# VHH binders against Abasic site processing protein HMCES (HMCES): the designs that were tried, part 30

Target 1, 269 residues: Abasic site processing protein HMCES (HMCES), of Homo sapiens (Human) (q96fz2)
Amino acid sequence: CGRTSCHLPRDVLTRACAYQDRRGQQRLPEWRDPDKYCPSYNKSPQSNSPVLLSRLHFEKDADSSERIIAPMRWGLVPSWFKESDPSKLQFNTTNCRSDTVMEKRSFKVPLGKGRRCVVLADGFYEWQRCQGTNQRQPYFIYFPQIKTEKSGSIGAADSPENWEKVWDNWRLLTMAGIFDCWEPPEGGDVLYSYTIITVDSCKGLSDIHHRMPAILDGEEAVSKWLDFGEVSTQEALKLIHPTENITFHAVSSVVNNSRNNTPECLAPV
Below, E stands for the ipSAE of ESMFold2; O stands for the ipSAE of OpenDDE; V2 stands for 0.75 times the mean of E and O plus 0.25 times the DockQ between their complexes.

## First folded at step 16 (VHH; framework vhh_ozoralizumab_d1)

Design ac5 (from v5 with K59D; at its last look DockQ between E and O 0.72; V2 from the best seeds 0.00; counts 0 for: pae E 9.8 > 2)
Fold by OpenDDE, look of step 16:
Structure ac5 (fold): chain B 269 residues (1-269), chain A 121 residues (1-121)
Amino acid sequence: as target 1 above (269 residues)
Amino acid sequence: EVQLVESGGGLVQPGGSLRLSCAASGFTFSRYWMYWVRQAPGKGLEWVSEISTSGGSTDYPDSVKGRFTISRDNAKNTLYLQMNSLRPEDTAVYYCARGWFDSSLGYEDYRGQGTLVTVSS
């Protein structure tokens, strides 16, 4: 996964992240660094995206089932990194393969510290290789959305009003991530950064791409992944597998340019 | 600096009991799963017990289940292991460990210096 969409306004995003804590109380995640949130239809590595993480990471003795939402840098910068510039990382940390997560120090260590997060997105993009051509067809991949009688498919939003309705009730894609905290050697703000765990693609996506993000489907999966206080690493890792509960549609080549940030990126062609 | 200091080990007869303690410092104790592991002479590290951050979840291998009880006091930054019905096969150096432990992959984070438990007639 090298491209996502996360364009919802902050308030809409927050509402979409409503949850119940372990006591059954309905809650909204509290924001950390909300000013770092930059909505975009076209998110690439090194950009900031909102993630969910346990409140226990920030507050001592907090209920670990409570959630914080925070923009983090896509591309994990390990805490042990000693260079002053994260861009000097010699290895790709955009994704973490599920099968090697425990073999790579950069991912294993933060995971062992409970630094699990849920990466939020409208969906993610993948490119299908076209047979016989060097052309790649991009697809937008997301959770199936509940068809409201009025909202039709994403493609049927003929009016701005209908479009708003669709996104107001959009089920966000929830991807399993690992984050780390990096303190610059020269001082400054702590950098929070994340990697997306990837798995082999489900059968439905296999023709598009052979790998997919580890998607946490449902509140239970999301809660367990986030709750590092009460859910062990071993148990959490059981949640990492392909899911068939995905839909997709072809999109235009507009998304190919990471600088393009318009609704056309995820619009069906 | 992260420190884990075990205490409470000693010589005990079979069927006896011991309570181990681990004093933690240098980190936010309440944010970490804690573990007891042990190493018997000539053997590798063995996971003995785990406890969640709040203490609400605990687990044990079958070898010690029903005999050992892990607990924690986050206010005191202390981990405990109550060992009952001790057996000669429980003889080992017991270590307090922070974070994640996998017996196949070894100890991931920090481990104390250990305390020796000897079960012998």
Scores: ipSAE 0.599, ipTM 0.823, lowest interface PAE 0.8, mean pLDDT 91
Fold by ESMFold2, look of step 16:
Structure ac5 (fold): chain B 269 residues (1-269), chain A 121 residues (1-121)
Amino acid sequence: as target 1 above (269 residues)
Amino acid sequence: EVQLVESGGGLVQPGGSLRLSCAASGFTFSRYWMYWVRQAPGKGLEWVSEISTSGGSTDYPDSVKGRFTISRDNAKNTLYLQMNSLRPEDTAVYYCARGWFDSSLGYEDYRGQGTLVTVSS
């Protein structure tokens, strides 16, 4: 998983993230650094995307079930990194394999500090290798969406105006992530950055690609992953597994170039 | 500067009880999971108990479950371990630890100087 869509305007995105705290009270996450949110149909590593994290990371005595939403850099920069330029990092931190997360210092250290986040997207893209050709077929992969009298899925929309109605009630993809906080040695703002945990693909996706992001399906899973105050690392890692609750459709090769940021990137073909 | 200061250790007969305390300073105590770990003479470090930031979740290995109780007072920045029905094999230096412990990698987190508990006739 190296490409996502996260295109909703900030206020629509925020409402889509409504949640219950541990007392059952409905809330919206509070933004940090909202000006760094860069919506796009075609997000790639090194770009910022919004993530959810516990308020307890920022405030003494905060209820750890309360959520902050903040844009973070995709591609985790470890807190122990000593160079002044993150591009000099000698290994790929776009994804973190679930089967080795406790063996790699880049991920184990922030995980042990409770630096768990939920990475938000409309969905993600994956490329299927086609036998007998040089071409790869991109797919847009996302949660099944609840059918309504209006358009019930992205595949049912027949115009950009119909996509607006679909997106008002879109169930955002919620992926398990780990973040870290890096202080540049020459000074400047702390860099918040994340990685997406990956697992083996479920049966439904295995013909497209052998890996998938670890998807947190439902509010209980999201709450437990975020709540580092009440849920230990060992308990949280039990949430990391493939899910079959996923759907997809083929998209055009427009998405191949990460600089293309149009609705065509995720439109069915 | 993070400081963890254990107290309450001593000599006790088998079947007796002790209450260990750990005074924490130099960090926001209420934001951290806290742990008790111990090291018996000539042995490695052994996890004894864990407690969530609020105190709502606790856990223990089978070797001490039902005999030891971890608790915390976030207003006083203090961690406790109530140790009942003590056995000679509980003899160890007991450490208060902040955050996550993993003996495989040796984490950079903080551990106090320890308090000795000796269980002997």
Scores: ipSAE 0.006, ipTM 0.449, lowest interface PAE 9.8, mean pLDDT 86
ESMFold2 (binder alone), look of step 16: mean pLDDT 83; pTM 0.844

Design ac6 (from v5 with G26E; at its last look DockQ between E and O 0.86; V2 from the best seeds 0.00; counts 0 for: pae E 5.4 > 2)
Fold by OpenDDE, look of step 16:
Structure ac6 (fold): chain B 269 residues (1-269), chain A 121 residues (1-121)
Amino acid sequence: as target 1 above (269 residues)
Amino acid sequence: EVQLVESGGGLVQPGGSLRLSCAASEFTFSRYWMYWVRQAPGKGLEWVSEISTSGGSTKYPDSVKGRFTISRDNAKNTLYLQMNSLRPEDTAVYYCARGWFDSSLGYEDYRGQGTLVTVSS
């Protein structure tokens, strides 16, 4: 996974992240560093995206089932990194393979510290190789959305008004991530950064791409992944597997340019 | 620097009981899973107990299940291990460990200096 969409306004995004804590209390996640949130239809590595994480990471004695939402840098910068510039990392940390997560120090260490997060997105993009051509067809991949009687397929939103309605009730894609905290050697703000865990693709997606993000499907999976206080690493890792509960449609080549940030990026062709 | 200091070890007869304590300092105790591990003479490290951050979840291997009880007091930054019905095979140095421990992977965040428990008639 090298490209996502996360374009919802902050308030809409927050509402979409409504949850129940372990006591059954309905809650909205509290924002940390909301000013760092930059909505975009075209998110690439090194950009900031909102993630969910346990409140216990920030507050002593907090209920670990409570959630914080925070923009973090895509591309994990390990805490032990000693260079002053994160771009000097010699290895790719955009993704973490599920099968080798425990073999890589950069991922194993933060995971062992309970630094699990849920990466939020409208969906992610993947490119299918076209047979016989060097051309790649991009696809937007996301959770199936509940068809409201009035809300046609994302493609049927003929009117701006209908489009807004679709996004007001959009089920966000929830991807399993690992984050770390890096303190620059020269001082400054702590950098929070994340990697997306990847798995082999489900059967439905296999013709498009052989790998997919580890998607946490449902509130239980999301809650367990986030709750590092009460859910062990071993138990959490059991949640990491391919899911068939996805849909996709072909999109235009507009998304190929990471600088393009328009609704056209995820519109069906 | 993270500190874990175990206490409560000693000599006990078979069938006896001991309570171990681990005093934690220099980190936010309540954010970490805590473990007891032990090392018998000539053997490797063995996991003997796990406890979640709030203490709501505990786990034991079959070797100590029903006999050992792990608990914690986050206000006191202290971890406990109640050991009942002790057996000679329980003889080991017991260590308090922070964070994550997997005996198969050999991963732990931090471990104390240990306290010796000797079960002998």
Scores: ipSAE 0.612, ipTM 0.831, lowest interface PAE 0.8, mean pLDDT 91
Fold by ESMFold2, look of step 16:
Structure ac6 (fold): chain B 269 residues (1-269), chain A 121 residues (1-121)
Amino acid sequence: as target 1 above (269 residues)
Amino acid sequence: EVQLVESGGGLVQPGGSLRLSCAASEFTFSRYWMYWVRQAPGKGLEWVSEISTSGGSTKYPDSVKGRFTISRDNAKNTLYLQMNSLRPEDTAVYYCARGWFDSSLGYEDYRGQGTLVTVSS
């Protein structure tokens, strides 16, 4: 739960995030800070990735079911952090275990403020420990995709036209996150940063790794997690559980080096 | 900074009613879930009611359900608690609280100075 792919151009990503508000109207999320979006097949902690959050976080009296999309730093920086450089944070906030979220000040405080977000990705990578060797086999893990003659598998997208058709209809992975807002003590822009909540892996993934991100499967789960105005913290936490609605394939070790940003990172082997 | 000022407490007979108010200032009231909590003499804090940011969702523990009604007026930045069919065990200092509160885990958020409700014959 330390590496993702989120490579779509901004306009394609935005269309993939179409949603219905509480009145049933089809809408697109409104961007904040679009220039900070850095698409890549190989996102690691401390990079920016897009998340969804409620418009109510930004606008007084806004409809809390309306969505904003914004890039945020992966690795939550608590609002109480006192140093001037976020890299000096002495503990890892890339993930937040669901079973201890209310025991950790770094996570329970923003959660109590309703700072829930949905972390977007094409999918995530996980490394399986191989029996009889120290080598680890990386896998790309994602939602099952609707199969049609127009929508091929990832490995079938050999040309630009075929590639565009596969990704035009890609169902983005939607992971439950918590974010916080940090004001640098010496001034400057407020830093928005997030953590991904993790749970025990489902049976389908247990041979790969014992933990998985908390996946929000479907519009109802996404809406309830985001809507801090109408869905309490207690009710939102009931959405945090493993899911079996997941698929995966082995990938080459090209992804191991976080500087490699190529389609090969997620291509089946 | 954040201010929450309760009013409306007092002495009432068993079976009586009181209406508490909480004036909120120096924060965006409409962005927060609001709560009433109470503290009986010699006891810890007890959750009494919660209300969503718009007022569309409310919840109560069994001890007060059906007798207490929480409401809010976001235009006036005011939270209310209507208390009916009061019992001696409802005697407590009542606090208006902002944000989520979990008495078992503790949570550093804001609450007011409280208003005393005494139910006695």
Scores: ipSAE 0.133, ipTM 0.609, lowest interface PAE 5.4, mean pLDDT 87
ESMFold2 (binder alone), look of step 16: mean pLDDT 82; pTM 0.837

## First folded at step 17 (VHH; framework vhh_ozoralizumab_d1)

Design j1 (from v5 with R98T; at its last look DockQ between E and O 0.83; V2 from the best seeds 0.00; counts 0 for: pae E 7.0 > 2)
Fold by ESMFold2, look of step 17:
Structure j1 (fold): chain B 269 residues (1-269), chain A 121 residues (1-121)
Amino acid sequence: as target 1 above (269 residues)
Amino acid sequence: EVQLVESGGGLVQPGGSLRLSCAASGFTFSRYWMYWVRQAPGKGLEWVSEISTSGGSTKYPDSVKGRFTISRDNAKNTLYLQMNSLRPEDTAVYYCATGWFDSSLGYEDYRGQGTLVTVSS
């Protein structure tokens, strides 16, 4: 997984992240660095995207079930990195394979510190390699969405007001991530960055691509992944598996160029 | 500098009790799961107890369950192990640890110097 859509305005995104804390209280996540949120239909590695993480990462003795939402750099920069420019990192850290996560120092160290996050998106893109050609067919992949009386899918929208109703109640894709905090050696603000954990594709996606992001399906899974204060690393890793609760549709090649940031990127073809 | 300093070990008769303490410094104690592990003479490391960051979740292996109680005081940056109904097979060096535990390799972060507990008549 190397491309996502995360295009909702900040206030809509925040409302979509409503949750219950451990005491059953309804809450919205509190933002950190909201001005770094750059919504786009076409997010690529090295860009900032919003993630959820536990408040305990920021406040001594905070309730670890309370959530912060913050933009972080896609492509984890390990805390031990010694160069001044993150682009000089010689490892690809956009994804982290679940089967080797405990063998890679770049991922096992932050994971052992409880640096688990939930990566938010409208959905993600994958390119299917077509038999007998070098052409590739992009797909937009996302949670199944609840049908409204006016519309059953994105492709049923006839007008701007129908489009707005689809997104007002969109169920955001929630992917398991690991983050780290890098202090530039020559000074400056700490860089927060993340990787997305991947697993083997479920049967429904196997014809598109052999890997998929580890999806956290439902509030219990999201809560357990985030709550490093009460859920051990060993227990959290049991949440990392493929899911069949996913749907997709083909999209046009407009998405291929990461500079294209329009609704056409995810529109059905 | 990160430090974990165990204390409270000693000689005790079978059936007796001891309370171990671990003073932590150099890191934000309240953000870390804490562990007790032990090493009996001539044996490998054995996990003894774990406690969540708040103290709300604790776990024990069957060998000590019901006899040992792990606790923490986040205001004092201190971890405790109350050990009751001690048996000769509990004789070991007890270590305070943080990070994750791997039964084959031990911890990947920090472990103290240990405190010796000897249970004998």
Scores: ipSAE 0.075, ipTM 0.595, lowest interface PAE 7.0, mean pLDDT 87
Fold by OpenDDE, look of step 17:
Structure j1 (fold): chain B 269 residues (1-269), chain A 121 residues (1-121)
Amino acid sequence: as target 1 above (269 residues)
Amino acid sequence: EVQLVESGGGLVQPGGSLRLSCAASGFTFSRYWMYWVRQAPGKGLEWVSEISTSGGSTKYPDSVKGRFTISRDNAKNTLYLQMNSLRPEDTAVYYCATGWFDSSLGYEDYRGQGTLVTVSS
């Protein structure tokens, strides 16, 4: 996974992340550093994206089932990194393979510390290799959305009003991530950064791409992944597997350019 | 610097009891799962117990289940292991550990110097 969409306004995104804590109380996640949230139809590594994480990471003795939403840098910067520039990392930390997560220090250490997060997105993009050509067809991949009688296919939102309605009720893609905290050697703000865990693709996606993000499907999976206080690493890792509960459509080549940030990126062709 | 200091070990007769303590410092104790592991002479590390951050969840291997009880006091940054009905096979150096531990993978983040428990008649 090297490209995502996360374009919802902050308030809409927050509402979409409503949850119940372990006591059954309805909650909205509180924001940390809301000003760092930059909505975009075309998110690339090194950009900031919103993630969910347990409140216990920030507040001593907090209920670990409570959630915080925070923009973090895509591309995990390990805490032990001693260079002043994260771009000097010699290895790719955009993704973490599920099968080697425990073999790589950059991922296993923060995971062992309970630094689990849920990466939020409208969906992610993947490119299918076309047989016989060097051309790749991009696809937008996301959770199936509930067809409201009035809400035609994402493609049928002929009116701005209908489009707004679609996104007001959009089910966000929830991807399993690991984050770390890095303190720059020269001082400054602590950098929070994340990697997306990847798995082998489900059967439905296998023709497009052989790997997919580990998707946490449902509130229980999301809650367990986030609740590092009461859910062990071993139990959490059981949640990491391919899911067939996805849909996709072909999109235009507009998304190929990471500078393009328009609704055309995820529009069906 | 992360420090874990175990205490409470000693010589005990079979069927006896001991309570181990682990004083933690240098990190936010209440944010971490804690573990007890042990190493018997000539053997590898064995997982003995785990406890969640609040203490609400505990787990034991079959070898110590029903005999050992892990607990924690987050206000005191202290981990405990109550060991009852001790057996000669429980003889080992006991370590408190934090981070993550899997007996099959041999992964751990931090471990103390350990305290020796000897069960002998």
Scores: ipSAE 0.698, ipTM 0.864, lowest interface PAE 0.7, mean pLDDT 91
ESMFold2 (binder alone), look of step 17: mean pLDDT 81; pTM 0.820

Design j2 (from v5 with R98A; at its last look DockQ between E and O 0.90; V2 from the best seeds 0.00; counts 0 for: pae E 6.2 > 2)
Fold by ESMFold2, look of step 17:
Structure j2 (fold): chain B 269 residues (1-269), chain A 121 residues (1-121)
Amino acid sequence: as target 1 above (269 residues)
Amino acid sequence: EVQLVESGGGLVQPGGSLRLSCAASGFTFSRYWMYWVRQAPGKGLEWVSEISTSGGSTKYPDSVKGRFTISRDNAKNTLYLQMNSLRPEDTAVYYCAAGWFDSSLGYEDYRGQGTLVTVSS
C-alpha cells in the first residue's frame, strides 16, 4: 500500500469520524493543524494525510478514549534519526509488516510508547501485475458502502448533486498505523509521521496483490487501537489481521501519475 | 533528568508482606504504562506486573497473580507494589520501569536502580 485517496472537504471528513467516547458520549475528533490538510484523490508517500490518535498524546491526564485528528507525513521518521533531512533515511517506512514489527527498531520503539494511530482514506489503490506482461492494472479498494438513495455507489452518480450524495455518507477506510515524533537536530517544528501496518492479503484481494493494509473494521477495533492508555501493545496487536470485508473496482491508468488529482482516479472503468 | 527510585525492599520471612514504592520524576508519569520487573540472582529479567496509565487495567503472570497488587498515584508520581504471601522464589532485585517491557526483546524506556527483596527464614 503506497497510494490512497482522501479527498473529502474537512467538514465532511470530520463528520464521518463521529465516535463515542468511553462514557458513551457522541463526539467529533478535535483537529490539530487543520491548515495542513490537503485533500486529494491521489495521495503518495511523503504527503500529509489525516490520522486519528488519542488526546492523551497531547494533554496530561486526558481521557485516552477521546480522539484528535491531525495531518501527518506518510513515511515514518524515527525519533532517533540523526540526519537533518528525512529524505536521507536509508530504508522505506511507508509500510510496516505486521510479522516483523517487533523486530524493527523504527517501529517497535514508537509502538512501545503507545504511538498508535488510525490512518484515514476514502480507500487505497493497488496495482495488479497481469500475467505475461509488464503492464499493471490499478484498482481502487474500499469498505463496502451502504446503498440508500444512490449513496455508497461511485458508479451511480449521474450529476454533481448525486456525486455529493455518494460521499456525504461514505464510510472511511480505517487502517492501523504507527506514528513517531522527530525533532530536527538543527531545531524547528517537531515532525509527526506515520507508517501503515500491512498483513497478508485476504482471499478476495490475493489476485491483486499479496499484501494489504491492516484494516480496523468497526468502532470497537478503532477504539482499542487508539486507546494506548487502557489497551496494552500486546492486546492491540491482536487487532492486526486481514479482513474479507472489502470491495474494489478497476480504475483507469490516470491514477498512475501521482500529479493527477481528479475524480477519474477512482472512477470505475 | 528522568529518575525512578525504588524503596521498601528488605528481608522478610516466608508468608510475609512488603510494599514497594517507586518515585518518578523528570517525565510525564501519567502518560506511561508502568511495570514492576525482577531479577533473581544469576537469572534474567522477569516481569511481575503492569498497570495502565490511569490504573484502570492491571496484569500479572501466574507466578504472582493473587499475591501481588500493582497500583499508582498519578498526583504523587508514585508506583506501588503490594507483595503478600511471599515465597523464597520471590527473592530478587525489583525494578520499577516505565514504557514497555518485553523479556524476550529487553525493551523499556526507563528503569530504576532496583530494591532488593530477600525472602528467607
Scores: ipSAE 0.112, ipTM 0.610, lowest interface PAE 6.2, mean pLDDT 88
Fold by OpenDDE, look of step 17:
Structure j2 (fold): chain B 269 residues (1-269), chain A 121 residues (1-121)
Amino acid sequence: as target 1 above (269 residues)
Amino acid sequence: EVQLVESGGGLVQPGGSLRLSCAASGFTFSRYWMYWVRQAPGKGLEWVSEISTSGGSTKYPDSVKGRFTISRDNAKNTLYLQMNSLRPEDTAVYYCAAGWFDSSLGYEDYRGQGTLVTVSS
């Protein structure tokens, strides 16, 4: 996964992340560093995206089932990294393969510290190789959305009003991530960064791409992944597998340019 | 500096009981899963007990299940291991560990210096 969409306004995004804590109380995640949230239809590595993480990471003795939402840098910077510039990392940390997560120090160490997060997105993009050509067809991949009687296909939102309605009730894609905290050697703010765990693609996506993000489907999976206080790493890793509960449609080549940040990026062609 | 200091070890007769303590400092104790591990003479490191951050979840291997009880006091930054019905095969150096322990991978964040438990008639 090298491209996502996360364009919802902050308030809408927050509401979409409503949850029940361990006591069954309805909650909204609190924001950390809300000013770092930059909505975009076209998120690339090294950009900031919102993730969910346990409150226990920030507050001593907090209920680990409570959630915080925070923009983090896409591309994990390990805590042990000694260079002053994260761009000097010699290896790619945009994704973490599920099969080798325990073999790579950059991912194993933070995972062992309970630094699990849920990466939020409208969906992610993948490119299908066209047979016989060097051309790649991009697809937008996301959770199936509940068809409201009036809202035809995401593409049929003919009116701005209808489009707003679609996004007000949009089910966000929830991807399993690992984050780390890096302190710059020269001082400054702690950098929070994340990697997306990837798995082999489900059958439905296999023709598009052979790998997919590990998607946490449902509140239980999300809760267990986040709750590093009460859910062990071993148990959490059982949640990492392909899911067939996804849908996709072809989009225009507009998304190919990471500078393009318009609704056309995820619109059906 | 991270410190884990075990205490409470000693010589005990078979069938006896001991209570081990581990005093933690230098890190946020309440954010870590805690473990007891042991190493018998000539043997590898063995996982003995696990406890979640709040203490709400505990896990034991079959070898000590029903005999050992792990607990924690987050206010005191202390981990405990109540050991009952001790057996000669329980003789080992016992270590408290923080973070994550996997016997197959040998992974842990922090470990103490250990306390010796000897079970002998």
Scores: ipSAE 0.475, ipTM 0.782, lowest interface PAE 1.0, mean pLDDT 91
ESMFold2 (binder alone), look of step 17: mean pLDDT 84; pTM 0.847

